# Designs tried in a protein design chat: VH-VL binders against q9y8t7. Part 32

Target 1, 261 residues: q9y8t7
Amino acid sequence: MRDSFLQKAIASAKDRTSLLEEIAGNCSPKPGRPSLSSSIREWVYRVGGAVIAEYKRCSPSAGAISTLDPVSYVQATRDASAAYSVLTEPNWFCGSIELIPYFARYKPVLAKDFIVSETQIRIAACMGASAALLIMEALTPRELQELAAAASRYGVEVLVETPDASHAVEASRLAPGSIIGVNSRDLKTLRVDYEAMLREVSKAREQLPGEVILVAESGIDSPDKALKAFKAGAQAILVGTAFMKNPQLREKILAELLQIP
Below, E stands for the ipSAE of ESMFold2; O stands for the ipSAE of OpenDDE; V2 stands for 0.75 times the mean of E and O plus 0.25 times the DockQ between their complexes.

## First folded at step 6 (VH-VL; framework fv_zagotenemab)

Design c3 (at its last look DockQ between E and O 0.78; V2 from the best seeds 0.71)
Fold by OpenDDE, look of step 6:
Structure c3 (fold): chain C 261 residues (1-261), chain A 123 residues (1-123), chain B 112 residues (1-112)
Amino acid sequence: as target 1 above (261 residues)
Amino acid sequence: EVQLVQSGAEVKKPGESLKISCKGSGYSFTSYWIEWVRQMPGKGLEWMGEIDPDDSYTKYEKNFKGQVTISADKSISTAYLQWSSLKASDTAMYYCARGTYWDSSPEYAFDIWGQGTLVTVSS
Amino acid sequence: EIVLTQSPGTLSLSPGERATLSCRSSQSLVFDDSNTYLHWYQQKPGQAPRLLIYKVSNRDSGIPDRFSGSGSGTDFTLTISRLEPEDFAVYYCMQGTHYPLTFGGGTKVEIK
């Protein structure tokens, strides 16, 4: 039997959690963190959509995507981004929790990892994260509820990543007040299905309460694709690899948004 | 030897059900995907869908979703493609292939193919 | 979906000649990992397809060196430097980067 990527990632996360527990007692969540949801709402009001810029240096299959450093990335993306998504998973994505404080100086930060424990959320909060990612397919419903509750205790918002509209609706029920994301990436094969994501985003928007923020995740590498995601019903898009390779893409997306009457 | 062996040719009438098989040997069956590809007479190759035999996770091309069912029995290293109600338009050669994973070489390719199963549907 | 367009539809050549086959994609096939999962398959009459080239330019095991692949982004080429009698077949490009997986329409290499 071969473990799936998700299984490997979860196992790694569990191992890292054990290490983090050794230092968890020495940290306290930082106060005054900006709200991810508030920032998204502001951008939706201002320009019709929000961009979450993801800083991701590596991918599971081939290693390094870009050598762009955090400083250069922020310089290129800051003016057109509502928030930053920071990969903190070290083994597959070359991330680090130590990146969070830097990005948090500029925008609300989504700590993006394979979160399987409260300890991970607490540490993210200590580093200054505004939100934490929970992957629905990596958690049982009970675990999702517990981790969402833990996040709330630390003043951390939650983005629940889901594969489709039905799961999005369920996630909203299990974790009230959470931001809901629909991922174009199949977490088993790691391939992207952008068109499927659009369909699911549209379905999700039809079913979710209006106050729920819906995010289209991954698969966006052009202004056209970005606009289609917004038209499908997403309030925000999360863009990773495309921004790492071409940070100027955010300006083009913003320009297109501003042209929409 | 690594190989995929498919079940024999089928001659059916419209409305009949059908289940064809693809058996793997010579490798760890649960370590690779099984891909199904249709080739209508005199036409090109069409990807139908895939399955991870380990947990029976499936992915379909949108035009085949709901039209066919892909399944697997890992205990006997066999994958299946089935129809509940055949149509004349289902007449084609059907291939199964071994789909490699992201951590395999070659990556995301079909490196081993079955010999194909010819399905003929006519009244 | 990603549409792969192969050209020409038919290529008539003699043994010993050079064959150049084109595959164009409707969008970039570069994956997040910076790899390009564009593959070439050969199908002889009455046989199942077989993998020739994977990831644009890598020959699969047992494939003769007269077969080569090149390209980037959206434009790809399969080259057969010197056609052998056994090389007359239909060739398909396929992308494994995005769902749904898609094949080109194929190029038939036939004897002149």
Scores: ipSAE 0.759, ipTM 0.887, lowest interface PAE 0.6, mean pLDDT 94
Fold by ESMFold2, look of step 6:
Structure c3 (fold): chain C 261 residues (1-261), chain A 123 residues (1-123), chain B 112 residues (1-112)
Amino acid sequence: as target 1 above (261 residues)
Amino acid sequence: EVQLVQSGAEVKKPGESLKISCKGSGYSFTSYWIEWVRQMPGKGLEWMGEIDPDDSYTKYEKNFKGQVTISADKSISTAYLQWSSLKASDTAMYYCARGTYWDSSPEYAFDIWGQGTLVTVSS
Amino acid sequence: EIVLTQSPGTLSLSPGERATLSCRSSQSLVFDDSNTYLHWYQQKPGQAPRLLIYKVSNRDSGIPDRFSGSGSGTDFTLTISRLEPEDFAVYYCMQGTHYPLTFGGGTKVEIK
């Protein structure tokens, strides 16, 4: 039978991690890494919502998305962004752990990869990451709990990516204190279900304590979609491809959405 | 030859159950999605839902969810569309089609269609 | 839900004429990978639909080169450069990357 993209990505991540465990020394997480959750809460207080700007050079379906270098991307986006999501997966997303320092000196960084080992979390923190992505669909409940606990030991927050409200509630139970993402992208087909994502964010907001940060992920490529995600109850949005294609357009959108009366 | 062959026309009464089939041949059945499309008399095309026959993962258009069941039996390369209780408003032509996703051209299109199954529901 | 609006509803033309069919989307169809998955299908009377054009402008295998597609963002066009008798049919656009998948209402190309 044909392996899903997610299954291939998990297998690749295990291979990458095994080599890294063998080669990497006992590096220590960088001190003074800012809090992702605190940055999101500050933006929510100030303007009613937070933007996590994603740096992604490639995708499985598109190959190369943009040639924009990290410095130019940061220059165009940092004043309107609460944080960066940095792809570190090299095979399908053209990412690298080495990209993290370019962003971490300016904003909290979410290391975005297929994380299956605490070694990946430790090394991301060595490079300056404030948080790590855990994909609920890629992990057993025990693995999720263990990786979240490991992240806490390294002073790394977690964002748990989930497909719907019921998984969001379960993720908050399995990994208390984590940031919870609701992803509009079907990981099997890569199609986007933006309207379902809005409904699932709203349902998750109703079922989760107010202090739990909800992030709406994927499919947000216009001011109207961003506003609807915030109205549905997301405190942050994660925006990737649209920002990579035109960072200046992103600044225009954010200025209109985040104005203070 | 790659093709989808659907079961024959059906004439039913309201309240009866029905299961129509779509059999794939000439290709690896589990490598592609099966899409279901309704065409009401004199009307256009409506996507109803889809199934990955490899693991039976399904997605439904919201107005069809709970109204029909999409299923597959990969051992005989066949997908199904099923009603537990037909209504007169279910009278339509029903097509199955082969769909792909991002890594197989023509990406996200329906490149092979079945011949259709006419379902007539009348008292 | 993405609404695809096709115009005109009916296009009455003679063989040899150029047909231009429009499909307008309620929102941009540029996907996260920068591709646009807008497809065109032909349906002749009594037949199943047939794929003509995928991803805006790519002809499917065996489709004559008189069929071409163009457009971007929200506005798309199917052009038949010189109508043949077998081209009189209904044409549908479809978007394939946003749930639910949606078709346009169709444009009937008929003999004037």
Scores: ipSAE 0.611, ipTM 0.844, lowest interface PAE 1.6, mean pLDDT 88
ESMFold2 (binder alone), look of step 6: mean pLDDT 91; pTM 0.940

Design c4 (at its last look DockQ between E and O 0.66; V2 from the best seeds 0.00; counts 0 for: pae E 2.4 > 2)
Fold by ESMFold2, look of step 6:
Structure c4 (fold): chain C 261 residues (1-261), chain A 123 residues (1-123), chain B 112 residues (1-112)
Amino acid sequence: as target 1 above (261 residues)
Amino acid sequence: EVQLVQSGAEVKKPGESLKISCKGSGYSFTSYWIEWVRQMPGKGLEWMGEIDPDDSYTKYEKNFKGQVTISADKSISTAYLQWSSLKASDTAMYYCARGTYWDSSPEYAFDIWGQGTLVTVSS
Amino acid sequence: EIVLTQSPGTLSLSPGERATLSCRSSQSLVHDDENTYLHWYQQKPGQAPRLLIYKVSNRDSGIPDRFSGSGSGTDFTLTISRLEPEDFAVYYCMQGYHYPLTFGGGTKVEIK
């Protein structure tokens, strides 16, 4: 009798999208948006891995969290980050599409939301986003294909978030050219299983072509966990807001990456 | 009035099957996870796994996976822990507990516990 | 998996004394929303565990204010400011966020 957090978030996104479609007007994607995939590949070539730094102002479990303002956050994190993952979901994460420009002038932005319509993708691109998140567990295979096609028409890359290796392989077939994420966060409990994530990243790497960018998205809260995720086959890791604010964590991640030949 | 009431103590022989129960009352049973915890004689607490009673989705601790089965019947507000073939090393106290969610205080805690079911397996 | 190490294993004290119980995590328990889902349970002989403190420092409903929790990151403390006869029990810490969920080994608080 309890809807999961994902079910609630999808329902909310559909409601928000109805309003967005009404007020969005005819905005066009901003020209000259940088490529998320290119930034990740550049970091992988240069230092052996890439960090996508998350920005969020609230969480479902705690509500408001202690975060820097966007300008201060970018100043503290830009030298360690290949890209930003910016929460635009307003109800549980206190996000907004208006946050995107603060980050996009410096790095590629992944618009992170529960995307259910192409209007959400277009508006994110109007604000300067380079990529959009599609959550495989939130979409039918047809919906995933349609939204990925829409993203392509707007010049927006897609990160498809998947729960395991078998879904990662299927996502790469359904949305060719997309970036593939493995997120072992249980979407029913919102708990994390880092060890399961490592196993699924490793399995996915073995089954996916080498050119497919693989992102690890769960429980990476220390330099050791970051290194293990890269060794398991991820080219990028998504690191949460609270951890990117930690100067010791940032400096240690950079130091370990700089030692890669 | 929020309660978890477990089935009574069991004395079994190795190789026998067993299914013990945990009945919730005084709250919406499908709104919370049910956690299972083992306490071996004179030892501490060990998390075994959990179930969402609404759809029977389960998570197991690695050493218990394949050794026990966690199930639920939401129509009677009851969760179960069962063995197909008991071992002497299964002798322990078994607790069920209510697992709270991210949106319920106290968050991610076991806030209500059953009284426990003592399982004794003698060879 | 996260190992919670409690010390001391046994704490022998008299009623009225202050008890300090330690729980050390093998890794940081800070959630990326800055909460820490480290909880304390009390288990009296022959009884089920009872929630005392959740998220490091919050007393559960009906818990006396002589119980307090503190700590951050990897190091956590349960303090009983003035032991009452009913406080002689085993105390467990638990982390509730990372799979698998884990308990500390327990600290037995016993009468000297």
Scores: ipSAE 0.513, ipTM 0.811, lowest interface PAE 2.4, mean pLDDT 89
Fold by OpenDDE, look of step 6:
Structure c4 (fold): chain C 261 residues (1-261), chain A 123 residues (1-123), chain B 112 residues (1-112)
Amino acid sequence: as target 1 above (261 residues)
Amino acid sequence: EVQLVQSGAEVKKPGESLKISCKGSGYSFTSYWIEWVRQMPGKGLEWMGEIDPDDSYTKYEKNFKGQVTISADKSISTAYLQWSSLKASDTAMYYCARGTYWDSSPEYAFDIWGQGTLVTVSS
Amino acid sequence: EIVLTQSPGTLSLSPGERATLSCRSSQSLVHDDENTYLHWYQQKPGQAPRLLIYKVSNRDSGIPDRFSGSGSGTDFTLTISRLEPEDFAVYYCMQGYHYPLTFGGGTKVEIK
């Protein structure tokens, strides 16, 4: 069978890594980056939940989603977001590592890519990223541990993306101190299962230590869905395409959060 | 010709086990998903689940999870739907279909269908 | 799950007439993707379903141009511009992007 999207993405990332290694010698991680986890906790304390706004220009299935530029995006979302998630994968998401410095001026930045090497994490740190994404389904347990350790050396937090509660628990063991995400998107089919995500978030919250930050990823396109994710046990939600198309959604989500007694 | 051919009609009693088949031909069997759809007599279509024949990755609709098993043998380009214990309520037409993927057209639609397998369960 | 509601349940028409079938979704079918994976199938008596339209408005191979699909968000329409005798069948809409995959209840187009 032809490679799945995830397999293709990983292969591409490996190829890009070889190129990045050529320039890695000139890279020095920037100090003083804001903490993603701290920001999330602040928002949870203030309003009951945190929103991670994802800047994503393309998707694997549709190509271009929005042409909204970074400046306009930040102007529309800065006051209602705890952090920015920035796609840096260039082939399917039209991302770039060069986007990180801009967003990092305003909020903690999660560098989102298919990270398969320490070099990628180092470069993300150099660009000003506060955190890096590790996809559990793309890595062996050993690789996950090694990359998480590397991230720590560079002062980069880790968000481990997982498909379910069981993997979430495992991820927390393999990468202590990491932020755990549960993805509504099946990375093999690219279909979305929002209800399953809610169930898994709830299950994960029951099993994970209280200090572990749990993030509901993708599949959220309404205030109602956002609230349900928070009620399920997520401290933060990561929203991409919906925000790219409708920036006002962020304000609506915040408004709903503020109304919760 | 691209086609899916299903096994013949089945007449069973409650409590019996059953395994029906869906064989693909005319295309790379492992390049597409197989979908299973139930249609009860005089009723509409119901998605049951799907399988990637390449690695046997499966997804089920929640009402069918644990009630049926979807499997595949890629060596003979065949997918299966099976019950460990049939119920009268399992009486229906069962279709397999070829599911398309994100990088194929039509995307996420069922473009090829088997002829259906009628399963009748009665005491 | 996403509920697709088709209307009318039955549509009685004569050959040559225009048929308009509706499919309404309980929620927007545009989620983290620019595409809308709403499809239409035709099922004749005693036969397996056949794909007619994929992604709202694209005709599958071999489908006559008298069939067309339109819509966005939560409201979708299948139109048969001029009914042929072979077009009298049951038509189903389906969303193929959100688990679980779901079908509408179907619209039966019957001869008047």
Scores: ipSAE 0.775, ipTM 0.892, lowest interface PAE 0.6, mean pLDDT 93
ESMFold2 (binder alone), look of step 6: mean pLDDT 91; pTM 0.942

Design c5 (at its last look DockQ between E and O 0.01; V2 from the best seeds 0.00; counts 0 for: pae E 12.5 > 2, placed apart)
Fold by ESMFold2, look of step 6:
Structure c5 (fold): chain C 261 residues (1-261), chain A 123 residues (1-123), chain B 112 residues (1-112)
Amino acid sequence: as target 1 above (261 residues)
Amino acid sequence: EVQLVQSGAEVKKPGESLKISCKGSGYSFTSYWIEWVRQMPGKGLEWMGEIDPDDSYTKYEKNFKGQVTISADKSISTAYLQWSSLKASDTAMYYCARGTYWDSSPEYAFDIWGQGTLVTVSS
Amino acid sequence: EIVLTQSPGTLSLSPGERATLSCRSSQSLEFDDSNTYLHWYQQKPGQAPRLLIYKVSNRDSGIPDRFSGSGSGTDFTLTISRLEPEDFAVYYCMQGYHYPLTFGGGTKVEIK
């Protein structure tokens, strides 16, 4: 029997959290953190959609990704971005909580990690994160509820990442008020299913109240794919580092899709 | 020797059911995916779907979803492809193949193939 | 769905000649968070396919060094530097990263 990547990532997260609980003490969340949901709604109102720009330094399969440093990345992307999704997972994504402040001074930050403990949520907020990722496939329903409640106590919004519309509806029930993501990446295979994601976003939009923010995640690597995700009913898209730093692709999003001069 | 051995050729009539098998040997069967590929007479290769034999997690190509069932019995290192009601258009060669994981070379490739099972459906 | 278009459909050559087979993807196969999972398979008449090249340019175990792969983005090439009699077969490219997994239509390499 072998452990899947998700199982390994969860185990690693538990180890990281255990040490942090012993060392970090009781920091408190930074005051004045902007709202992720409010930023998304502002962009939707103003231009019809929102971009969450992902910052990632490594991947499990590719290792180190030759990308911009945080300062240069923000300079290139902040005018097109409602928010940043910052990888904080150190072992496979080369992330760190220390990355959060570089982005949080400009935009709401989603701390993207394998969150299994409320300590991870509190520490992300101490560094300035506005929201935290909860992966539905990594958590039991009770764990999801408990972590969402903990996030609320720390003034941290939650994006619940789900694989399909039925899970999106369930996530909205288990964690009321959360932002709901539909991820094109299969967490068991790490393959991408963009067309299934579009179908599931459309299905979720039909079944969820209009005020629930839907985010389309992963596999959005062209302006055409970005447009199709918005047309399917997503209010925001999560767009990868390589796409956002490519000026031809980035400028198409700015000029044509989001109507920014 | 690492190998996948498929069940023998089948001649069936429309409306009949069929279950063909793919038995793995020489490796840890539950450590790899099983992929199913159709090749219609004189045509190219079409991916049908896949299964993780360890927990029966499956993915289907959209046009095969609901048309076939992919399953596995890990206790006998065997995967299956089955139809509840065959059509003449199901006449084809069906291959199983071993799919690798993202972290095991050759990543996401089909590195071992069964010999194929010819299914002929005619009145 | 990613369409892989192979060209030419048929390549008629003599043993000893260089064969160049093309595979073009309808979308870029490059992501910043993954390798390029484009693979090449050989299918001889009456036989199952056989893996030749994985991830663009890596030969599978036991594949002779006359087979090589190259390319990036949307354009990929399989090269057979000197055709041997046993190399006359159909060659398929496949992408293994995006669902659904897709094969190219194949290039038949036949003896002139």
Scores: ipSAE 0.631, ipTM 0.849, lowest interface PAE 1.9, mean pLDDT 89
Fold by OpenDDE, look of step 6:
Structure c5 (fold): chain C 261 residues (1-261), chain A 123 residues (1-123), chain B 112 residues (1-112)
Amino acid sequence: as target 1 above (261 residues)
Amino acid sequence: EVQLVQSGAEVKKPGESLKISCKGSGYSFTSYWIEWVRQMPGKGLEWMGEIDPDDSYTKYEKNFKGQVTISADKSISTAYLQWSSLKASDTAMYYCARGTYWDSSPEYAFDIWGQGTLVTVSS
Amino acid sequence: EIVLTQSPGTLSLSPGERATLSCRSSQSLEFDDSNTYLHWYQQKPGQAPRLLIYKVSNRDSGIPDRFSGSGSGTDFTLTISRLEPEDFAVYYCMQGYHYPLTFGGGTKVEIK
């Protein structure tokens, strides 16, 4: 039987977790990490929306996306981003947990991986992450609750990635206080459905409490698409490959936001 | 030989139900997607939807969602396209195709096609 | 949805001539992947479509080298360097990465 990408990624994460447990005893979460949610809210207040800039060097289907180094990336994005999303998954995304400390010097960092264990969250916290990604489709409801609780113990916020509005609502119940993301990427096929994402973001915003931060994840490669996501009800957008290939896009998005009366 | 073989031509009346089939052979049926494509007479190709035969995960084009049902029986390497109530406007050639996955070569393409099933709906 | 516009609608040529077919996308097909999943299909009269070119410029197995694909972003081209009698058919471009998957309207290459 052919395993889906998500299944493969989860299996890999489990294998890595066993190795991480060997070093977890020497890990102490760093205090004083900036809040991702606070940063997003500040940007929403100032300009009407927040941009989470994702540093992603590889993708499962494409391999290498860009050779842009972290220093150059930060130089290009720092003034126009509320936070950084850092891929730490090494096999498919060419990520590393060692990237977190660098980005954390400048902005709140969302550690993006296939998190299946508390150990992963603890280590992310030790590296200076402000938040950690939990993928709802990769976890049982109980696992999601447990990992969210663990994150709270380490002072790490949680972004729960969901496929649709229904799951978004459920996620908010299972992980109170979490940031909710709606992914444009179909995790079964790895294809992109931007229009579906917009619909689901809109639906989610109608159902979620006003204090819940809603993030539109991926599928955005133009200022127009960014604005549509914000209009749909997202407080923040997470942009990866588009920023890796075209850093100027960030400034253009910001410029458009500032023009909104 | 890798191939998709579709069921024969259908002549139906409006309001009737219909289920056509697409059988794969020569490859691991659950390792690839099955795509359905409509071609109305003298017109171009239209993607209808797809299914993963392994777990029956489906994705539809919005105009076909609720209008047709895509299903599969992996035990006999067969995919299906069905209507609960046909319309005259459903008259078309229907193709199934093998859809490659992200980790296949070629990626995200329809590399094998069935011979097509002609569906004629008239009163 | 991503709209693919093919031009011309009909191309009348003689055997031995060069054919150039265009496919234009309503938006860039190079989005959050370094690959561009733009494909070309050939459909002869009374037959099912056949994959010719995948990912802009790669010939599928068994496809003659007279067929070539090129392009990037929003503009793509299928070229037949020297038309053979069996090449007179309808050609479709397709993008296979963004839902919904979409085809171009097709270009009919007919004998002059």
Scores: ipSAE 0.865, ipTM 0.933, lowest interface PAE 0.5, mean pLDDT 94
ESMFold2 (binder alone), look of step 6: mean pLDDT 91; pTM 0.941
ESMFold2, look of step 8: ipSAE 0.006; ipTM 0.509
ESMFold2 (binder alone), look of step 8: mean pLDDT 91; pTM 0.943
OpenDDE, look of step 8: ipSAE 0.858; ipTM 0.928

